# Designs tried in a protein design chat: VH-VL binders against Cell division protein ZapC (zapC). Part 24

Target 1, 184 residues: Cell division protein ZapC (zapC), of Idiomarina loihiensis (q5qx64)
Amino acid sequence: MESESHWLWLFNTESGKLSVKLSDTDVFDTPYKPSQLVNIHFNEQMMDIEDATTFQIVSETLEAYPADKMPCAPQNAALNATAWCRFGRPQMPQSWHFQKSDISEWPLERRLCELNSGFDQGLFLILDTDDEFATCLLLSEGMQLSAIKSLRQYHVIKVTLNRLLPATVDLALSAQSNWGQQLA
Below, E stands for the ipSAE of ESMFold2; O stands for the ipSAE of OpenDDE; V2 stands for 0.75 times the mean of E and O plus 0.25 times the DockQ between their complexes.

## First folded at step 23 (VH-VL; framework fv_barzolvolimab)

Design aa1 (from o2 with light chain H91Y; at its last look DockQ between E and O 0.34; V2 from the best seeds 0.50)
Fold by OpenDDE, look of step 23:
Structure aa1 (fold): chain C 184 residues (1-184), chain A 122 residues (1-122), chain B 107 residues (1-107)
Amino acid sequence: as target 1 above (184 residues)
Amino acid sequence: QVQLVQSGAEVKKPGASVKLSCKASGYTFTEYYINWVRQAPGKGLEWIARIKPGRGYTYYNEKFQGRATLTADKSTSTAYMQLSSLRSEDTAVYFCARDTPRYWLRGWFDYWGQGTTVTVSS
Amino acid sequence: DIVMTQSPSSLSASVGDRVTITCQASQDIKSYVAWYQQKPGKAPKALIYSASTLYSGVPDRFTGSGSGTDFTLTISSLQPEDFADYFCQQYNSYPYTFGGGTKVEIK
C-alpha cells in the first residue's frame, strides 16, 4: 500500500457513511456518523497526498508493534485515523470519564496512550494534540466508561493531557530494544 | 502567495537575549507548523524548534531546550523565537520555515523566510 | 540524533554535466528525506521531498532517489542557475537534521 494509490473518499448522503475506496472491489467503511464529520459535501473525491502520507505514517507506526500485542489491524486503524484527521469534527473534551495520570509532560513522539476510566483501561492512538488536550482514537475493541456507558472501537474522544498514560506496548518495547522514542 | 517575512539583523552581547519575528501571509497561519532553523557562517543547517501557531504547541531540539522559546500571535500571523544566554556560537542566520498542518505529518519545509542575521560579539 | 553524511562537500562541474550528490543516514529513515538548494545570501528552496517527489515548479532535471539509509540527488544536465549549495534533510525523527551541504561550483 506504499505505492501510489488511487484511493477515493466516498460519502453516501443516503446511508450517511464515509468510506475509502481502495480499489474497484475494495471499499472500507468508517464507523463515523455525519454528525461527527465536517467538510463532507461531496460524493466522491480523490485522496490527496497529505491524506496518503498520513495513512502511511500511521500504518508504519502501528505496524512496528507486534501483531499479537495490538487489538486491531494496523490498516483499519490507519484508515479510520486518516479519515478523522481529514473530516473529523472537533470534539469537546470529556476528561471527567478518566482518571488523572502523574505524567508532567507528554512526549510528542509517543503516539499511543492508555486511558483509565476506573472501570476499564483502553489503548488509544493519538490523532492530535495541543498544549492542553489530546484527541484519541480507541484501538481496543471496547472500553467501559461507566456502569452504563461504553466506547466502541475507533471511537474518538478528546481529553486533557493529564489523563494520558503510557501505553503498555511502548513500555515493553523500550525494555526490550531501547525504543528510539523519547520517553520524557 | 505564501510568504514569510523575518525581522531585521541583530547584534548582541554574550549573555543577552534576542527575539526574532516571522510574519506569515498567503495561507491559514494557524494550521501550519512554523520551524526555526539556523545556519552558522560557512556551516550547515541546524533545526531549532517548531510551533503550531493555532494551538501554541511546541517542540524543541534538546540542544536548545530551556534557551529557545517559540511563540505565535494569531492576530498578526507572526511567529516569534526568543533565544537567551547568547554565545558567540549562536552567531548565524536564523530562518523560519513552514512545514505541515497535520499532527501526523512530518516536516519538510516548503517555504522559508529570508533569514535574520544574529551576531553575538563582545 | 540521526546523522546525515552528505558527499561530496564540494564539486566542480560544467554546464551540461551530470551531477550527483549523496546523503547517508546513520539509521533507516525510510523515505523521509528532502533536498534543498541555497544560493548565497538567500534562503534554501525546496527541490525534492519524500526522497523522490519533485516539488512544484522545480525543473525535472532534478531527481531524487533512495530509501532506507542511502539517498541521491541528481542533476541530469547542469544549468548556469544550478551553481549553488545543496542540502539534504531527514524528517523521520526528531530532531530534524541536515546534511553538511554540497557546493556546486563552476569548473
Scores: ipSAE 0.378, ipTM 0.765, lowest interface PAE 1.1, mean pLDDT 92
Fold by ESMFold2, look of step 23:
Structure aa1 (fold): chain C 184 residues (1-184), chain A 122 residues (1-122), chain B 107 residues (1-107)
Amino acid sequence: as target 1 above (184 residues)
Amino acid sequence: QVQLVQSGAEVKKPGASVKLSCKASGYTFTEYYINWVRQAPGKGLEWIARIKPGRGYTYYNEKFQGRATLTADKSTSTAYMQLSSLRSEDTAVYFCARDTPRYWLRGWFDYWGQGTTVTVSS
Amino acid sequence: DIVMTQSPSSLSASVGDRVTITCQASQDIKSYVAWYQQKPGKAPKALIYSASTLYSGVPDRFTGSGSGTDFTLTISSLQPEDFADYFCQQYNSYPYTFGGGTKVEIK
């Protein structure tokens, strides 16, 4: 992908669509509704250094996983994560949809998690934590939350920390790393 | 204009406690973490703990848990650190520092107070 | 705790020299590294965060690089005002930890 220094946020004030202009011919549309975003008053705006740095770090984090273990392109997830971190409206917790874990503390360095609705279990990217809640972006293609409600890929939900499960991909890599340490 | 202004120097005897203050201005006090970091003479930096004002969420370096207590007063935009059971090894300059709120960028300190010297001697 | 091993402990250089300071983390910390400058008797000032992002107002002669465990701060052309101590910091995991520092003296 091309240098982030030339990327622009695009916002259609009539439709409420938030996009990223990656080049003259390449525009990435975010899936977020106007009701999910803060009030945006520009038509276009340069992506600032903090946005670009967020995109870079999220991309690098996701790229560290084997591609066949990721349900999405890391760059697409990173663009949506960057958009939400910058423009997402604070969410009310919706922990009721998810089974509790026995975790009392979530390590700062764990950036992926899974949530289990009892109908489905999805892989999420953690966008934010505040010692009580986690704001999570769905990486899986979709996730059934209840008999009548589903969460679409890249959409965001907020839960108490005691709903977070270790991501299966992290558990597998940890087990593989333990063998590597023993062999070294 | 972000500013963190710390309380004046303290001289204490071993076994005493000290309470340091850090008054913030130029930003929304409850949106950012305040961290406490110390530097003994001629030594490197050591992180003590952090607090998010408002609900008062704290996290302590285990080395200081039980001796350090962080509080914050939203009405005066002031963070506090109390350190108890002082020893000569606690002689240091103590800094408060602001931590950026963006989760994926969080953990580095963009603004620092001027420091408060605490001297523990007989 | 993640140990940040910083090298060298001190160096002496002339105005105009290229200066390189390294930090090695005891485990993978991705890009969660910041660099600080501290002048005698003063609080540290941020130079670099996220391993390579230049903090606002910092001269572009400062560059940061690296990911994983090996990180570098480079001053491309040392200036008289760059006399200071320099520290790396990891913020991947609690507790946040700092390198032991590098004292840069102007010859």
Scores: ipSAE 0.743, ipTM 0.870, lowest interface PAE 1.1, mean pLDDT 90
ESMFold2 (binder alone), look of step 23: mean pLDDT 92; pTM 0.945

Design aa2 (from o2 with heavy chain N35H; at its last look DockQ between E and O 0.60; V2 from the best seeds 0.75)
Fold by ESMFold2, look of step 23:
Structure aa2 (fold): chain C 184 residues (1-184), chain A 122 residues (1-122), chain B 107 residues (1-107)
Amino acid sequence: as target 1 above (184 residues)
Amino acid sequence: QVQLVQSGAEVKKPGASVKLSCKASGYTFTEYYIHWVRQAPGKGLEWIARIKPGRGYTYYNEKFQGRATLTADKSTSTAYMQLSSLRSEDTAVYFCARDTPRYWLRGWFDYWGQGTTVTVSS
Amino acid sequence: DIVMTQSPSSLSASVGDRVTITCQASQDIKSYVAWYQQKPGKAPKALIYSASTLYSGVPDRFTGSGSGTDFTLTISSLQPEDFADYFCQQHNSYPYTFGGGTKVEIK
């Protein structure tokens, strides 16, 4: 019934589920366990304007890609990304799972990347990038990281920048840009 | 409560250097980027560079690379910009400004210093 | 570098008028535009970021719109305190770049 995004964060203390109430009858559950989250001492709280703006921009960014190139619904990825940006526990990097690249810096406007574990190569949404690290959310259905470890869709891993690979879809779409020239 | 307080006006001769300061208060200094932006008299704004104060990582507009040097002192919550080899074209008001920490929203400046006027003339 | 072309460079208006200022980016910048107000001798103040998100404490008579390359700042009913210079800025990629500015003057 709401004409604008007036979504609520929900946290169920019994089940440990972080969710977004989209309407009176529609609730989106995130896959994150309480051990992965911080600042979850609430039952309901309003999504603030920064959260709402983040959701909108992530959605718009993913919707700009051809739908057959996205392994997920853009809105679902954006909801999980927004949740992690607000409630995700700071992580230690786990770069050893991934093969090194020759990247010395990562352009701010590149919001997707790929990581190669030597077992799989997955498509990720970047949630945060600084001068040392990237925090990446898996968009692919799943990804084997090692002989005994895997990463599920929408789960998050932190790596040093020299593990990031350009996303194949970005190379195809930006072949005439400065980024395409730098990766030649 | 967030405040950026900049150093006083400077008058310099061509070829000299200037070092400007920007003291931050009211927030955790190392969590936000500090940017430097200048405005020549009667002209628009020009982005120079930014620094993340904790580890001191910088990124420069190529126009200023080699002349501009950004540093930060986290013990005093103060960012610095040194600009060398000054020319008359460097006459401007120089602002420091704070960038938001949210990656997906980054690149707009919510708080600005009051500006420091640098005049370069013989 | 992304060039931001801002129009008009100046305009005259009366209190109560609807004012529209435009910026065009030289390439697709999605929604990564901010708008600033600047009064003489003062630093810019943020009005809008991410094309349409109103910065805290800014009156709701200010509206941002657009995506891609074409962006608009609208003041729905101009107030005496709104006579100032206005600038757009892209925040999509380095180097960040600004429009040339629009001076809004009393008619």
Scores: ipSAE 0.790, ipTM 0.884, lowest interface PAE 0.9, mean pLDDT 90
Fold by OpenDDE, look of step 23:
Structure aa2 (fold): chain C 184 residues (1-184), chain A 122 residues (1-122), chain B 107 residues (1-107)
Amino acid sequence: as target 1 above (184 residues)
Amino acid sequence: QVQLVQSGAEVKKPGASVKLSCKASGYTFTEYYIHWVRQAPGKGLEWIARIKPGRGYTYYNEKFQGRATLTADKSTSTAYMQLSSLRSEDTAVYFCARDTPRYWLRGWFDYWGQGTTVTVSS
Amino acid sequence: DIVMTQSPSSLSASVGDRVTITCQASQDIKSYVAWYQQKPGKAPKALIYSASTLYSGVPDRFTGSGSGTDFTLTISSLQPEDFADYFCQQHNSYPYTFGGGTKVEIK
């Protein structure tokens, strides 16, 4: 998948679907609505090297985690992440749904985070950060925000950095690495 | 065509300050990070700091914390770096460079200014 | 800070030669390495980013490889215009850091 990107972006104006054509027989549909997207005034266009590289890096990042610890397939998450990075509309912050964390600074190398709504806690992939906000992709199958509101898998939400929590899977990996080093 | 054009050479005394400029063109100035990197004579490259012009967010190498100040003027698409308390060791060519807006690909530089030579001597 | 150890510091080669430059990171930086070419009195030019992605317009005789801590830039067949300095850079985390450079000289 990483060598020759014969992949195509597809946008169907009738169905309003953004898809990735991976092969003649394999098409991946993103869950995103036209209202969530920008620069989608095309029917078909080649995936560029930047998108391909994004997909590769995201996939590799997610594949580094044990499969049983991930709530989604790395390839699907990576495709949706790549799609959003290319076509996603900037989101308004919705930080009020989530509990504050006591982090002073978010490490740039940490690409996963968790958010806690008080009703539920979900695993997210960070799609973008600045000094104030993080745009996050839900990897968990779902997340309850309130008694009446829930997020679906691959939903994108923007929050202030002080809402981000370290991902449990990262903490576990760090602990294993430290233990291995102490035994070596 | 993307271009970064830097100000001219500077000669300063120790303890003085210098302010360099980097004028950007050919792209949306506010959407890309601008970084500053220097290169001392016969030496490698050293990263100094970066700014997001659109919002003015800055991040500094701790080595330069409190001594380097980055600013940006959106109206003129110009980034600035001020370096104070200059030392002889600050003698170098200073580059501005453009980053990518893609978070997952961030941190490398596709376009560079031509460089500004700063000489600090008594 | 992440230290990028680049080797060799210099090498002599002839046109048509295969040239290999390496960088070793002091910690795991995944695939976040860029390579630059710099000629005397000029700014660096991007060659590779994300360890193996060729920058637009760069000849395919340039190849980047590696992940984790060990990275390599390869010039499959050195051309006259390739005699220059080369630098690696990690773009994994702040502060961004560069290798010490490699001077590719004519034999």
Scores: ipSAE 0.810, ipTM 0.912, lowest interface PAE 0.6, mean pLDDT 94
ESMFold2 (binder alone), look of step 23: mean pLDDT 92; pTM 0.943

Design aa3 (from o2 with heavy chain T100I; at its last look DockQ between E and O 0.84; V2 from the best seeds 0.82)
Fold by OpenDDE, look of step 23:
Structure aa3 (fold): chain C 184 residues (1-184), chain A 122 residues (1-122), chain B 107 residues (1-107)
Amino acid sequence: as target 1 above (184 residues)
Amino acid sequence: QVQLVQSGAEVKKPGASVKLSCKASGYTFTEYYINWVRQAPGKGLEWIARIKPGRGYTYYNEKFQGRATLTADKSTSTAYMQLSSLRSEDTAVYFCARDIPRYWLRGWFDYWGQGTTVTVSS
Amino acid sequence: DIVMTQSPSSLSASVGDRVTITCQASQDIKSYVAWYQQKPGKAPKALIYSASTLYSGVPDRFTGSGSGTDFTLTISSLQPEDFADYFCQQHNSYPYTFGGGTKVEIK
């Protein structure tokens, strides 16, 4: 793990910011508004083992990809993902923004996906799934949904599973693995 | 205190069906998956299926597809598993087990029922 | 299905001994491994999840390690209450699968 489990959740009621205190000199601010969060009735709270474990697994997952293929820093994505997993408010589905993928089942082990709005395609980290929906975190710097609407990096959106597309980076890794096995 | 309390031992004939219950308490029933796992005598553990009680979402091990049916009653915080077309090989202790709701930590079981012995014999 | 090959199937040890149990996955399962302890006539109890995270209330003499395909459960100093069966489990993908188990017996 990158750091010991001495990290702190910070919520500033004045600024409305949720932050992670990584050290005495290092504080990470999440981009999430109070209206997007639940259970934030605290000023300071110790990060628990589940949060720490979540961060570790997400970080490891993202770090496994080549840096040049990722549109964000793994640590920042992992911190925001961990924050949302702990404090994120359940979202209403907004599937109508995205084209259907004709996928009936999504593998549990696939943690990245892409969504296509018809205007743009973005890379997402899956934060949660059930048998109908996926909650996704935008990893791309931005994504255009329409002529007048765009998503910012680390925006969280909920969609039906049939909107998910395999991540290009995963397809590339699978191809490399298969090629390596054939050569062995 | 989280508890999973299972129904009593069952003795069945081959071809019969059995319905087991798992009553949950000490937590919000609808927020956690309930899994069913069995253990044949002297053997390892085998995962059967899971249910999300809130929406009734189920996922089955293909080995049990069509033979196992999971249900949940939110009003009584009770999960059920029905297993049909019983065979001698189905003789085992059956456990219900709670799965945590966090997606990235999903798939392991923090709390278990005491188990229900199902014996299938002619 | 992912096969979890657990070894050894049994071992004899004394109080105070260091005990190591291994589990090998048939494919890369990242860090998604849990470990359980089971005593006769009882349900399994969670020890470790996510390969190395200690479950609440579990003594720190239990440690989990590994990633990818090879995983290890270590008991640094075996206590009398630790004589039991131990199982690994992958929680990477459906269907969830378990190792064959390891019986830790008193020497």
Scores: ipSAE 0.881, ipTM 0.937, lowest interface PAE 0.6, mean pLDDT 94
Fold by ESMFold2, look of step 23:
Structure aa3 (fold): chain C 184 residues (1-184), chain A 122 residues (1-122), chain B 107 residues (1-107)
Amino acid sequence: as target 1 above (184 residues)
Amino acid sequence: QVQLVQSGAEVKKPGASVKLSCKASGYTFTEYYINWVRQAPGKGLEWIARIKPGRGYTYYNEKFQGRATLTADKSTSTAYMQLSSLRSEDTAVYFCARDIPRYWLRGWFDYWGQGTTVTVSS
Amino acid sequence: DIVMTQSPSSLSASVGDRVTITCQASQDIKSYVAWYQQKPGKAPKALIYSASTLYSGVPDRFTGSGSGTDFTLTISSLQPEDFADYFCQQHNSYPYTFGGGTKVEIK
């Protein structure tokens, strides 16, 4: 893990599979289809410093949460997040799958959210936000979006900010803080 | 090469407005945020606001909300900041600065303009 | 607003000295700290971002460390061109805020 700057992006031009070579014997496969990725013109390329830094800070952010509240290993989420940030194709918003919230602004530092489809409520990692949209990576093992459509773990969906809900793990931390203040 | 070239020094009276410009070159203007930061004489740095050119989405430090207005013209690759109701405390050097586009690394400034001195005096 | 408390405000050092500058954030900002160098009459120049990542073209005698609330910039062997003002900046949340600065002077 301390050797992130030595990791290699691997791309199989026949299958369109994007992977990370972690060591001579360890390869991490991303779940993304070729249609979800930009055009990739290499078979093998070193992970650059921005990729390595992205991986590190996403990992550190997720490791700060209680392990029993995370539906995935932080390293796996960070590898997929780094891959999408580098190679993911811009997505059209698909906000209609999700119920609206009362949220009008989303704090920059809030990196987790939940989305509610009416069928399921899933935990997501935010990969990108602006003042209109959020690009979200599913951390939960799966999420039903409609009667016929599901989103698989680590897959990405883009929504308007008024679909974002505070993550349950963040609400629990706020409740604990209020309890401590109330006792004083 | 990436450059941010700012407009010339301004001298204003209290109550006036000023509009500063920041012309970008050497990169795709609409892909990066432009931030505005000021430095009063002998003081530290203070972040004012940022804009994403193209759609023109802005975010303001609350201290400047209602006085600062950021705009951008993508056809000339130029960002603008207008500051109204000027006071002597607004005397400072005003910088524009480019913000890195990666969300998880965002918020630090890799290229800065040379600064524009604004002097507010009676 | 997140307050960045930087120390010392000034220091005197000789060429070849090891210099350490610290910043403390009023809240947990993970690794979201950048460090800048500013010479008189000039715009700031980025040195470090994300607490420890060296910006391109910056000499490797500059190192950044820390996470959470306590952060450090170290210059391992001070050079004549390193006499300048230094300041930290948190880039975790809006509004972005800066430390008060450290003036590094020749002794």
Scores: ipSAE 0.754, ipTM 0.877, lowest interface PAE 1.1, mean pLDDT 90
ESMFold2 (binder alone), look of step 23: mean pLDDT 93; pTM 0.948

Design aa4 (from o2 with light chain A34N; at its last look DockQ between E and O 0.74; V2 from the best seeds 0.67)
Fold by OpenDDE, look of step 23:
Structure aa4 (fold): chain C 184 residues (1-184), chain A 122 residues (1-122), chain B 107 residues (1-107)
Amino acid sequence: as target 1 above (184 residues)
Amino acid sequence: QVQLVQSGAEVKKPGASVKLSCKASGYTFTEYYINWVRQAPGKGLEWIARIKPGRGYTYYNEKFQGRATLTADKSTSTAYMQLSSLRSEDTAVYFCARDTPRYWLRGWFDYWGQGTTVTVSS
Amino acid sequence: DIVMTQSPSSLSASVGDRVTITCQASQDIKSYVNWYQQKPGKAPKALIYSASTLYSGVPDRFTGSGSGTDFTLTISSLQPEDFADYFCQQHNSYPYTFGGGTKVEIK
């Protein structure tokens, strides 16, 4: 965590880019536009311990999954997730793009979900939840919402909880754990 | 400076109700969660429920479902907990605690009220 | 509910001693563990969050470690003001649950 504590938030007013300076030679650019962000009235800002902790937790969560089952690098997803958690503008719900699920309550321990648009199904990281909505980060390379609309990787969307589906990767892990316990 | 100031001690009979208050200051009241935790004499800590004052969203420990009610007044930055059908086992010190709005860090109580003693006796 | 088994329930130590408190979770809770200090008649005070992150203003003699099911709070050199009760807490899932506590007493 000491390494993360030395990271810097960078915002370039000219280019409109939000970045993370990881080292003197390593800068990570987020895909987010200024219009998607709040509290970006700075050039350089030290990443605080809360951000660093967020990054670590998200990274560890994603790294727990087999690499071949994840459509993105955990570090990149974690950096973008951390950036959104710090600077992301609250989104309006767009639930109509997605099919309803039979889920009435989403468990806190499930940090991944899937959404189905009828055209495609994507894997998402949950960035925030309340009693009605979930804010989700697309981990899949892309997701088709309609014949003419698609989401890019790391797009953030807000949906009602009844649109969330269990992540296939979580179901697989649960099945393995249960099998292991039965054999023990 | 962040502060949570709770109401005074309460003495109640079994079957009665009690309503405790927690006044918050030093931060944006509507952005953070307020949790309620109790501690019976000589015992550990027990989580009761949480509320997000800005939206009024609540989540309860099933053990207290239907008996505990959390509310918040944004105008006074005050959170309330009502506990009904009181029993002797409800005798405890009740704390309110602030919880971060960050989803991935939710459940971290960085600031606590001083506690309110509730005594239930016949 | 997730059970947090904290040990020991009490210990006696002297100023300058290294003190170790452990919590074991009944299931994998990743790094979602917090540690608090409580003195008699007072509210708990925040020490460590996310298993190993030191809260602002807390002396660096306090360290948290662990992931999954086993967690540890260590006081490298016990100070007079450190005699108190300590609690672990999980926030991996609802309901949040606490360990039974550890009383650190003066020898």
Scores: ipSAE 0.683, ipTM 0.884, lowest interface PAE 0.9, mean pLDDT 93
Fold by ESMFold2, look of step 23:
Structure aa4 (fold): chain C 184 residues (1-184), chain A 122 residues (1-122), chain B 107 residues (1-107)
Amino acid sequence: as target 1 above (184 residues)
Amino acid sequence: QVQLVQSGAEVKKPGASVKLSCKASGYTFTEYYINWVRQAPGKGLEWIARIKPGRGYTYYNEKFQGRATLTADKSTSTAYMQLSSLRSEDTAVYFCARDTPRYWLRGWFDYWGQGTTVTVSS
Amino acid sequence: DIVMTQSPSSLSASVGDRVTITCQASQDIKSYVNWYQQKPGKAPKALIYSASTLYSGVPDRFTGSGSGTDFTLTISSLQPEDFADYFCQQHNSYPYTFGGGTKVEIK
């Protein structure tokens, strides 16, 4: 089965705004500044198949969670995630904002995580991991990082794996499954 | 033109080691993971491990932990897998396969090597 | 480990037939399923990734569908070059695991 979506990337060279044209009347603006993006040399470009598939699978993953446990619309998170995966500039790690854990490996299936600044704990979508770092997109409305610094929704931060915490929504689902198996 | 070319067939005795190679061309070697997968005669496919060349990040199926070792050489664009303490059930065709660079699509093997037959017999 | 149970293990079909192959995952894997074709003595070739996305150059007669635990590969009108082994693979979790395969033979 194929998706019939024919979305376009839009880039305004004067404002530096990256957007997605969803239809003739609907345009989705990403929140990223030009300094956060790679150099973009088009005004319009079709989403390629990898972009479209990324959007779909991120959407489906987030839609599987109860709506009252998601601090964002899954479509909006998936559009921003797809945009960052395609056009985001590599980030320098900023692990010092976050409390450490004893985690040295992160399971592939955990596509969500939480980070704890000591001031706040936010829910993040993982955009990429390797064996040392994770690149994380904030799903929560905002997150205080220090007395003077906050991270805004959909903005991206890179951390060492030993800052990642399991997402509370995933722990709740695991606990439900474990109880069912014990009773059955 | 993406291509993965694997080393030739090997015949080994139980207890020996084998080192297989997978030479990549037609793309930037360090941007993609290389996975190793085997297929015993008449059986299905079994994932062994993966490596990202460059920094050499590896992850192993626990079944092969301690016996399989993955390395890569950037200068020759070649990935290697060494399998030690061979036994008859290690007789299989061993493939290398390229993984997509997109995190959310990771685990998609778009190009495969031709396979290397390893036979372990007394 | 996630077990992928593939059915049938083999089937016989004629050119022009509609062929359906199924995979069932031992747990919810959303759309994290790929499909491959393999001919005797050859390496696997990519067909479908992420449940329903056709790999570049794959003919439209191949269709992938499903989400959660139940997945289907359909060949709408079998061609002579489609007689091969087919298998699914999950990419939700390590270790990556494969279905047992389906051999599609000439009747």
Scores: ipSAE 0.612, ipTM 0.844, lowest interface PAE 1.7, mean pLDDT 89
ESMFold2 (binder alone), look of step 23: mean pLDDT 92; pTM 0.942

